# VH-VL binders against q869s5r1519to1633: the designs that were tried, part 25

Target 1, 115 residues: q869s5r1519to1633
Amino acid sequence: YILVAEDNDINIKVVVRQLEKLGYTAIVGINGLKALEIIGSFPICLILLDCQMPQMDGFTCSTILRQIEPTGQRIPIIAMTANDSKDRCFEVGMDDYLSKPVRVDRLQKTLSDWI
Key: E = the ipSAE of ESMFold2; O = the ipSAE of OpenDDE; V2 = 0.75 times the mean of E and O plus 0.25 times the DockQ between their complexes.

## First folded at step 5 (VH-VL; framework fv_recibokibart)

Design t3 (at its last look DockQ between E and O 0.54; V2 from the best seeds 0.00; counts 0 for: pae E 2.5 > 2)
Fold by OpenDDE, look of step 5:
Structure t3 (fold): chain C 115 residues (1-115), chain A 120 residues (1-120), chain B 108 residues (1-108)
Amino acid sequence: as target 1 above (115 residues)
Amino acid sequence: QVQLVQSGAEVKKPGASVKVSCKASGYTFTDYYMHWAKQAPGQGLEWIGEINPNSGGTKYNQKFQGRVTMTRDTSISTAYMELSRLRSDDTAVYYCARESYEWLPYFDYWGQGTLVTVSS
Amino acid sequence: QIVLTQSPGTLSLSPGERATLSCRASQSVYSSYLHWYQQKPGQAPRLWIYGASSRATGIPDRFSGSGSGTDFTLTISRLEPEDFATYYCQQYGSYPLTFGQGTKLEIK
C-alpha cells in the first residue's frame, strides 16, 4: 500500500492510475492531517506527499511523521512538488522528491529506489 | 494501433433513450479512463462524463446528471453511454475519448463519433 | 466551471502566413492542464498541443503553444494547406472539464 497525500482531484486520479499500473494500491488522504490518520490504519510502505495542501501541508506532515515514527520503522516519504525547494523537503525529513505533474517513468524509478 | 470504434448513427423520438457503444482495441481497456463528449451541429465540444473501466466508477457533467449513464463491458473492451429522456437539443455527434495518464491527462485517442438525431 | 473563450471565432488567412489563436480562461489554469485539439469537418478531434506548449506526436514544429494563468496561445508560424481546421482549447484542471468554443481557421 502506498499513501498518497494530495488535495487536487485531477492529480489524485493521475497518480492513483499510475500506481495501479505499476502494481500498487493507493490510499488517498486529501491533506496532511488525513495522511496522519491513515498511516496507522494501513500497512503503508511508502508515502507520496504533496508539499502544498490545505489544513496541513506536506512539510508539517513530514515533520510530524518523523517525530512519531517508531525506532526502526522508517517509511520513505517522497515529496510531490511543483516549485518548492528540494532543500526544504529534505530538512523536514523527506527522502526524495517527484516533480508535479508526476511522470509514470519517474514514479516507477522512485518506487524502485525506495521500496 | 489504438482504436476506438463507435456504433452507428441513431434516429430517436423525443422522450426515448439511446445507447452508444465504443469498442476499444490496441491497448489494455481497463488501464485508461474513457470520456464522452457532445458536439451539436456546427457547435463546439461539450464534456459529458468519464468512466473508470476497471472499477466502473463514473463522474458526470451536472448538465447531464440524471439522464446519462456510462457503463462498460470489460470482456469485450467496450464502453457505453446511454442518454435518456431525449430532446431535440440532444441532436449531436457523440464521441468517446481515451484519457492519457502516463504524465498529463488529455484525450489522446477519439472514436469516429456517433450521430444521434432526435426529431418528432 | 471554468469557461474558456477563444478568439477570434474565425480566422481567415493564406498559406504561408502566421496564425495566432487565443484561449482565455475565466480563472487560472495550470499550464499542464491546458490542451489544444484540431478538428476537420467530418472528423473527430485530434490532440494537437498538450500541457500548453508540448506538441503531440507527429505534430509539425511550425505549431507552438504558450501561455500561463488565464491566457494561452496557439501559434502557427507558416500556414500549410492542411492546417486549415477548427482548433479547440480544453482545460483538465477542474471538473467539469470544458472546451473553448473553437477558432475556425479558414483559407482567405
Scores: ipSAE 0.670, ipTM 0.899, lowest interface PAE 0.9, mean pLDDT 95
Fold by ESMFold2, look of step 5:
Structure t3 (fold): chain C 115 residues (1-115), chain A 120 residues (1-120), chain B 108 residues (1-108)
Amino acid sequence: as target 1 above (115 residues)
Amino acid sequence: QVQLVQSGAEVKKPGASVKVSCKASGYTFTDYYMHWAKQAPGQGLEWIGEINPNSGGTKYNQKFQGRVTMTRDTSISTAYMELSRLRSDDTAVYYCARESYEWLPYFDYWGQGTLVTVSS
Amino acid sequence: QIVLTQSPGTLSLSPGERATLSCRASQSVYSSYLHWYQQKPGQAPRLWIYGASSRATGIPDRFSGSGSGTDFTLTISRLEPEDFATYYCQQYGSYPLTFGQGTKLEIK
């Protein structure tokens, strides 16, 4: 399963559709808090995490995930950003980034690198 | 190869309902969202809503909420749009349009249109 | 909802001339979610430009799209007789999906 943490309906539709084209199953969390609930309930192998979300943003979510993850079971966290937060993404434990809106060729490459 | 064939023109009285069909062929019907749009005489296009033919899930333009129902029959690859409590300003050509399964969503194929005339 | 305002409403030009069609959004729209359609009388719309600047299959090189944020443009470098039609911009960045009111490109 790939967790998509994103609050915008159109971006969700686009990313989930691209993941399905690439042969992956997506689960959607509409904010950081919902994303954390999903991680506890499903076998997630990679997280696509929007940096800007209501309630709990992606930076806070990533920080919490890195603190609570089981030892030796690091889940790749890929930021979905509007470009300018690359350094902050890595500071909070994210592993890579994608510019929004997510392009399928870049998504495919990134998933290949991390799965 | 891809075709969307809509039902024929209809004449209705105010207060009636109309159900327009859109039969798809040449592709896997359940893989592509179907949209409906309205074009009143001499006017532009207006989005009515969409249906996911796999799940049957819908999203409607709020302007039509409460009067529009979109359904589909996957066994015959056909989408439907029903508009109730018709008014004279519902007179228009109604189009079905397929959403692309590409990385950017756009309407890549359209039906020929169905003229609905509402007159007393 | 995002309102798309096209200008001019009608553009009267001769074959061989350059045409510039404007689409202005009431709110910012990612270029990837802005599209253009062509419609001739009695016909359904046809996809023309997607993602602000990408030509649909079979669309001639004389058509180009550009723009970002709230201001988008469709340009036809040298008009051919078959290019006279109505052009609609459309946004897919926010529900409800919306179209501009159209620019009718007609022979002078």
Scores: ipSAE 0.391, ipTM 0.786, lowest interface PAE 2.5, mean pLDDT 89
ESMFold2 (binder alone), look of step 5: mean pLDDT 95; pTM 0.961

Design t4 (at its last look DockQ between E and O 0.74; V2 from the best seeds 0.00; counts 0 for: pae E 2.2 > 2)
Fold by OpenDDE, look of step 5:
Formats: structure tokens, C-alpha cells, sequence
Structure t4 (fold): chain C 115 residues (1-115), chain A 120 residues (1-120), chain B 108 residues (1-108)
């Protein structure tokens, strides 16, 4: 299971379909808060985290995730970003990034790198 | 080979309903979103809505909400678009179009179109 | 909704000439979500350029797409007789999906 935190309907549809095509099951949270709720409910092996979301953005979500994760149980967090905020992504504990909109070839490589 | 074959031309009176079919072949029908577009005579294209043939989930252009219903019959790989309370400005060629997802989301295959004429 | 404005409305050129078609969006659109379709009279639209710059399968290399943000361009380096048609840009970045009003490329 891959957690997809994204608020944009188009991006959700695209990423979910890409993940399914690649053989993964996506669990969607429409913001960082929902993502935090989902992470405790499903066996998530990787998180695709949009940096910009309403209510709770990806940066805040990532920060919280890193604070609450058990020792030795680090889940890869991949930022999805449309701007040049890559450095900030790493500062809050994200492991990698994907440029939006997500390309399936890049997604595939990223999943291969981290899963 | 992917093919989308639509039903034949329709002539309707104002206030009536029309249901256009789009039979898909050459691919797994449930794996691809199906879209519908309107093209009035001599005009451009207008997106009507989409349907996920797998779930049956739909999303409509607000302009058509309340009058359009998209359905599908997976057993015969056919998508349907029904437009109710027809008016003269509904006269147009209606297209079904498959949404690709192998790389990017675009409309990669189109039906041949169905002319719907609304006249009193 | 995102409005796509194409220009010119009609472009009259001769075979062998260069054609430049413009598509302007009312707001920024991801390049990956900007596509071009070709349509000839009595026919359905046909995917031509996707992702702003990628040619669909079978599309000759005389066609090229470019642009980002709000400004996109379809270019035909040397027109062939079969290239005369109407071209529509389309955005998939936001619901409702929208098309430009089209540029009719006609023979002079």
C-alpha cells in the first residue's frame, strides 16, 4: 500500500492510476491530517506527499510523521512538488521528491529506489 | 485495435431525452475512463463529463449537471450518455473518447460521433 | 474554469510554409496536461500533440509543440497538404476540462 497525500482531484486520479498500473494499491488522503490518520490504519510502505495541501501541508505532515514514527520503522516519504522547494522537503525529513505532475517513468524509478 | 463505435444519429424534440451509446473494443473497457464531448455545428469542442467504467463513478461539467447521465454496461463494453430536457442548443455531434493513462491523461481514441438534432 | 484562447482563428497558408498556432490559457496549466488535437471536416478529433511537446504516435516530425505556463504553441515547420485542418488545444489540468476554440488552418 502506498499513501498518496494530495488534494487536487486530477493529480490524485493520475497518481492513483499510475500506481495501480505499476501494481500498487493507493490509499488517498486529501491533506496532511488525513494522511496521518491513514498511516495508522494501513500497512503503508511509501508515502507520496504533496507539499501544498489545505489544512495541513506536506511539510507539516512530514515533520509530524518523523516525530511519531517508531525507531527503526522509517517509511520513505516522497515529496510531490510543483515548485523549487526541494531543499525544504529534505529539511522536514522527506527522502526524495517528484515533480508535479507526476510522470509514470519517474514514479516507477522512485518506487524502485525506495521500496 | 482500439475502436469506439457510437450509435446512430438522433432526431429529438425539445424536452425529450436522448441516449447515445459508445461500444468499445480492442482493449479492457473497465481500465480506461470514458469521456464525452459536445461539438455544436461549426463550433469547438466542449467537455461533458467522464465515467470510470470500473466503478461507475462519474464527473460532469457543471453546465450539463442535472441533465446528463453517464452509465456503462461492462458486459458489452458500452458507455452511455443520456441527455434530458433537450433544447435546440443541444444540437451537436457528441463524441465518446477514451482517456489514456499509460503515460499522460489525454483522449487517445474517439468515437466517430453521433449527431443529435433537436428541433420542434 | 480554465479558458483556452487560440490564435489566430483562421490561418491561411500555402504548402511548404511554416505555421505557428498559439494557445493561451487563462491560468497556468502543467505542460503535461496541455494537448493538441487535429480535426478534419466530418471526422472526430485526433490526438496530435500531448504534454505540450510530445507527438502522438504516427505524427510527423514537422509538427512540434512547445510552451509552458499559460502560453503554448503548435508549430508546423513545412506544411503538407494533409496538414490543413482545425487544431484544438485542450487542458487536462482542471475540471472541467476545456478546449480552445480552435485554429482553422486553411490553404491559401
Amino acid sequence: as target 1 above (115 residues)
Amino acid sequence: QVQLVQSGAEVKKPGASVKVSCKASGYTFTDYYMHWAKQAPGQGLEWIGEIDPNSGGTRYNQKFQGRVTMTRDTSISTAYMELSRLRSDDTAVYYCARESYEWLPYFDYWGQGTLVTVSS
Amino acid sequence: QIVLTQSPGTLSLSPGERATLSCRASQSVYSSYLHWYQQKPGQAPRLWIYGASDRATGIPDRFSGSGSGTDFTLTISRLEPEDFATYYCQQYGSYPFTFGQGTKLEIK
Scores: ipSAE 0.602, ipTM 0.879, lowest interface PAE 1.0, mean pLDDT 94
Fold by ESMFold2, look of step 5:
Structure t4 (fold): chain C 115 residues (1-115), chain A 120 residues (1-120), chain B 108 residues (1-108)
Amino acid sequence: as target 1 above (115 residues)
Amino acid sequence: QVQLVQSGAEVKKPGASVKVSCKASGYTFTDYYMHWAKQAPGQGLEWIGEIDPNSGGTRYNQKFQGRVTMTRDTSISTAYMELSRLRSDDTAVYYCARESYEWLPYFDYWGQGTLVTVSS
Amino acid sequence: QIVLTQSPGTLSLSPGERATLSCRASQSVYSSYLHWYQQKPGQAPRLWIYGASDRATGIPDRFSGSGSGTDFTLTISRLEPEDFATYYCQQYGSYPFTFGQGTKLEIK
């Protein structure tokens, strides 16, 4: 399963269809709190995490996840960002980034690199 | 070669229903959302709604909610749009359009259009 | 819903002239989700410019798109006879998806 943490309906539609095209099953969390619940309930191998979300944004979610994760169970976190703030993404423990809207070829390469 | 072929023109009375078909070829039908748009004579385009041909899930423009039903038959790669309780301002050309996910979502292929005329 | 307002409604020009078509959105739209279509009488619309500035396959380089936020422009540097048509902007950034009312580019 790939967790897609994203609050925008159109961005969700785009990335979920791209993941399906690439042969992956997506689970969607509409904010950082829902993303954390899903990580605890499903076998997630990679997280696509939007940096801006209501209730709990992606930066806060990544920070919390890195603080509470068991050693040796590091799930790759790939930022989905609408801005050019990759430095902040790596500061909070994200492993890579994708510009929104997510391109299929960049998504495919990133998944190949981390899975 | 991607192609969308729609059913022929129809003449209907007020209060009737019409069902327009859109047969897809040249691609995997279930991989791409299908959309429908209305163009009244001499006017612009208006989005009616979409269907995910894989799941059958739909979303409609509120303006048409309650009168439109979109369906599909994956065995013949065909999408359908049914509009009920027709009235004179439903007279228009109706288009099906495929949504691309190759890079960005846009309507990359369109059917030739189906003229629906509603007259007494 | 996001209203797209195109101007002018009709633009009368001669071949060889430069055309500038405007599309204004009632709310900000990511340029990646702003598209332009060309339509000739009796024909279906055809994708022309996507992502505000990228030409669809086979579209001549005399067509260029620009803009961000709420203001978008389609420019045709040197009009050819086949360019006279109606052009629609369309947003895919929010449901319901909407089109501008169109700019009819007609031969003078």
Scores: ipSAE 0.453, ipTM 0.803, lowest interface PAE 2.2, mean pLDDT 89
ESMFold2 (binder alone), look of step 5: mean pLDDT 93; pTM 0.945

Design t5 (at its last look DockQ between E and O 0.75; V2 from the best seeds 0.00; counts 0 for: pae E 2.03 > 2)
Fold by ESMFold2, look of step 5:
Structure t5 (fold): chain C 115 residues (1-115), chain A 120 residues (1-120), chain B 108 residues (1-108)
Amino acid sequence: as target 1 above (115 residues)
Amino acid sequence: QVQLVQSGAEVKKPGASVKVSCKASGYTFTDYYMHWAKQAPGQGLEWIGEIDPNSGGTNYNQKFQGRVTMTRDTSISTAYMELSRLRSDDTAVYYCAREEWEFPYYFDYWGQGTLVTVSS
Amino acid sequence: QIVLTQSPGTLSLSPGERATLSCRASQSVDSSYLHWYQQKPGQAPRLWIYGASDRATGIPDRFSGSGSGTDFTLTISRLEPEDFATYYCQQYGKYPFTFGQGTKLEIK
């Protein structure tokens, strides 16, 4: 399962349908708190994490996840960002990034690199 | 080639319901969202809603919520829009339109339109 | 909802003239999600310009689109007889998806 942490309805629609067409199953969390709940309830192999979300943003969510994760069970976290925040993404433990708007070919390549 | 063929014109009384069909051909029906739009005589286009034919999931313009139901039959590649409790201002041409599945998600193919006339 | 206001409502011109059609959004729209459609009487709309500025397949280069934020423009550099139609802008940036009310381009 791929976790999509995103609060924008259009971005959710388009990312989920891109994942579906690439053969993946997506689970959606509308903020960082919901994303953490989903990770505890489902076998997540990769996280697409929007940096800007209400309640808990993606940077905070990534920081928490890296602090609580079991040793040897690192889930790839791919940032989705409208702005270039590359250095901060890596500082909080994200593994890669995708610029918005996300195109399917860039999504597929990134997924192939990490799955 | 991609084609969307809609059902024929209908004349209805106020308070009745109408169900318009949109039969798709020339592509994989379940891969593309289907939209419906209204165009009253001499007026512009108004988005009614969308359906994902793969899951059956829908999203409606709130102006039509409670009166519109969108469904599909994947075995015959056909989408449906039903509008209930018809009023005279529902008289319009109704279009189905396919959404391109890749960014930037424009409506690339349209049905020929179905005229629904509501009169007493 | 995002309201798209097109101006003018009707534009009366002759073949050979330049046409400029405006679409103003009530709030900012990512230009990638701003599209233009052409519609002739008795026919379905047809995709004309997508992403504010890119021509759909088969659309002549006399058509150009531009704009960002809240202000978008469709320009026809020299009108041909087949260009007289109604043009609609449409946004995909926010639910509900909306169309402008149309600009009717008619022969003077």
Scores: ipSAE 0.481, ipTM 0.812, lowest interface PAE 2.0, mean pLDDT 90
Fold by OpenDDE, look of step 5:
Structure t5 (fold): chain C 115 residues (1-115), chain A 120 residues (1-120), chain B 108 residues (1-108)
Amino acid sequence: as target 1 above (115 residues)
Amino acid sequence: QVQLVQSGAEVKKPGASVKVSCKASGYTFTDYYMHWAKQAPGQGLEWIGEIDPNSGGTNYNQKFQGRVTMTRDTSISTAYMELSRLRSDDTAVYYCAREEWEFPYYFDYWGQGTLVTVSS
Amino acid sequence: QIVLTQSPGTLSLSPGERATLSCRASQSVDSSYLHWYQQKPGQAPRLWIYGASDRATGIPDRFSGSGSGTDFTLTISRLEPEDFATYYCQQYGKYPFTFGQGTKLEIK
């Protein structure tokens, strides 16, 4: 299961569609808060996290995730960004990034790198 | 080999409903989103909505929300668009269009169109 | 919704001439989500350019698409008689998906 935190319907459609094509099951949270709720309910092996979302953005979500994460159980967090600072993504504990709109070849490469 | 064949022209009175069909062939029907578009006489194209034939999930243009219903019968690879409470400005050619399943997502095949005339 | 404004509304040219069609979006649209369709009278639209710059299968190389952000262009380097039609731009970047009002390319 891959957690997709994204508020934009088109971006959700794109990413979920690609994940399914690649053989993964996507669980969608429409913001960082929802993502945090989902992470405790499903066995998530990787998180695709939009940097900008309403209520709670990806940066805040990532920060919280890293704070509450049990030792030795680090889940890869991949930032999804249009043009946000890559450095900021890493500062809050994200492991990698994908540019939006997400391309299937880049997604596949990223998944292979981190899963 | 991909073909989208729509049902024939319809003449309806105001307040009635119309259901247009779009039969798909030449590909796996459930793998591709199906869209519907409206084109009033001499006018441009207007997106009505989409359906995922696999799940049956739909997204509608709010302009048509509450009056449009998109369905599908996977057993016969047919998509349906029903428009209710018809009015004169619903007179148009309605098209079904297949969405390419690979990114980017464009409408790669279109039905021949169905003329719906609404007149008293 | 994203409004796509095409210009000109009508373009009258002769075979052999260069045609430039504009599509302007009310807000930024990723080039991957900007497409062009050709439509002739009595026919359904046909995909022509996708992703702002990629020609659909079978589309001659005299057609080219370009642009980013809010400004997109379809160019026909040398018009052929069969090129005279109405061209629509369309965005897939945001619901509801929208089309431009079209540019009618007619024979002068």
Scores: ipSAE 0.738, ipTM 0.910, lowest interface PAE 0.7, mean pLDDT 95
ESMFold2 (binder alone), look of step 5: mean pLDDT 94; pTM 0.949

Design t6 (at its last look DockQ between E and O 0.90; V2 from the best seeds 0.79)
Fold by ESMFold2, look of step 7:
Structure t6 (fold): chain C 115 residues (1-115), chain A 120 residues (1-120), chain B 108 residues (1-108)
Amino acid sequence: as target 1 above (115 residues)
Amino acid sequence: QVQLVQSGAEVKKPGASVKVSCKASGYTFTDYYMHWAKQAPGQGLEWIGEINPNSGDTKYNQKFQGRVTMTRDTSISTAYMELSRLRSDDTAVYYCARESYEWLPYFDYWGQGTLVTVSS
Amino acid sequence: QIVLTQSPGTLSLSPGERATLSCRASQSVDSSYLHWYQQKPGQAPRLWIYGASSRATGIPDRFSGSGSGTDFTLTISRLEPEDFATYYCQQYGKYPFTFGQGTKLEIK
């Protein structure tokens, strides 16, 4: 399962289609709080995490995940962002970064690196 | 090569239904959303709705809700749009269009259009 | 829904001239989801510009798109005879997806 944490319906539609083409099953969380609930309920192997979301944004979500994760059970977190925010993404424990709008060829490469 | 071939022109009376087909070839039919659009004579384009051919899930423009049904048959790579309770302002060319998913969602391939004429 | 208003409705120009076509949205549209289509009489629409500024495959360099927020433009630097057609902008940012009413680019 790949968790897609994204609040925009069109972005969700596009990313989920791309993941399905690449052979992955997506679970969607519409904000950081929902993403945290899903991680506790489903076997998630990687997280695509939008940086900008209501209630709990991606930076806060990543920070919480890294604080509470069990030793040796680090889930890759890939940021999805509209701008150049590499330093901030890595500061909060994200492992990699994709520029929005996400291209399927870039998504495939990034997933192959982390799964 | 990607190709969308639509069924031929139809002449209908008010109150009837019409079902337009759109046969896809040159790509994996279930990977791409299919959309339908209306163009009345001498006028612009109006989005009718979409279908996910993989799941069969649909979403319709509220203007057409209750009169439109979109379906597909994955065994023959064909999408369908049925419009019921036809009236004179439904006279138009109807297009199917494929939605890209590789990057940005846009309508990259279009069928040739199907003229539906509704006359008393 | 997001209303796209194109101006002018008809643009009459000669080959060799520069054309500027406007598309205004009733609310902000992410430029990644703003697209342009060309349509000639008796033909289906054809993708022309996507993501506000990117040319579709095979579209000549004389076509360029720009804009953000609510204001978008399609510019043709030097009109060729084959460029005379109707151009539609379209938004994919919010359901229901909508098209502008079109700008007909015709020979003066």
Scores: ipSAE 0.610, ipTM 0.852, lowest interface PAE 1.4, mean pLDDT 90
Fold by OpenDDE, look of step 5:
Structure t6 (fold): chain C 115 residues (1-115), chain A 120 residues (1-120), chain B 108 residues (1-108)
Amino acid sequence: as target 1 above (115 residues)
Amino acid sequence: QVQLVQSGAEVKKPGASVKVSCKASGYTFTDYYMHWAKQAPGQGLEWIGEINPNSGDTKYNQKFQGRVTMTRDTSISTAYMELSRLRSDDTAVYYCARESYEWLPYFDYWGQGTLVTVSS
Amino acid sequence: QIVLTQSPGTLSLSPGERATLSCRASQSVDSSYLHWYQQKPGQAPRLWIYGASSRATGIPDRFSGSGSGTDFTLTISRLEPEDFATYYCQQYGKYPFTFGQGTKLEIK
């Protein structure tokens, strides 16, 4: 299972379809808060985290995730970003990034790298 | 080679229903959302709705909500659009169109269109 | 819904001339979700430009797309006879997806 934190309906649709094509099941959280709730409910092996979301953005979500995660149980967090805030992604504990809009070939490579 | 082949022209009376089919070939039918669009004579294009052929989930333009039903038969890679309670302004060419997902979502392949004429 | 207004409604030009087609959105549209389609009489639309500025496969480089926010443009640098058709812009950013009313590019 891959957690997709994204608030845009179109982006969700596309990324979910891409993940399904690649053989993964997506669990969608429409913001950082929802993403945090999902983490406790599903065996998530990787998180695709939009940096910009209402209520709670990806940066805050990532920060919280890194604070509460058990020792030795680190889930890869991949930032989805439309801007050049890559450095900030790493500062808050994200492991990698995907440029939005997400390309399926780039997604595939990223998943291969981290899963 | 990707192809979308639609059913033939229809002539209907007001109040009737019409079901247009769109048979897909040359690709995995369930991998791509299928959309439907309306084009009245001499007019532009209007989005009707979409269906996920894998799950069967649909989303419709509210303008058609309550009158349109999109379905699919995965066994024959065919999508269907049914429009009920037809009226004269439903006269149009209806298109099915595949939505890309590899990167940006757009309609990359279209059916040849199906003319539906609604007249008394 | 997002309304796309294209201008002009009809554009009459001769082969070899430059064509500029405009598409204005009622609200901002991410350029990634602004597309152009070409349609000829009796035919289905065909994807022409996607993501505001990317040519679809097989589309000649005399076609170019540009713009952001609410203003988008399709440009044909030097018209060829086969370019005369109706062009529609489309937004894919919000439901319901919508099209412009089209610009008919006709031969003078």
Scores: ipSAE 0.888, ipTM 0.953, lowest interface PAE 0.6, mean pLDDT 96
ESMFold2, look of step 5: ipSAE 0.608; ipTM 0.851
ESMFold2 (binder alone), look of step 5: mean pLDDT 93; pTM 0.944
ESMFold2 (binder alone), look of step 7: mean pLDDT 94; pTM 0.946
OpenDDE, look of step 7: ipSAE 0.888; ipTM 0.952

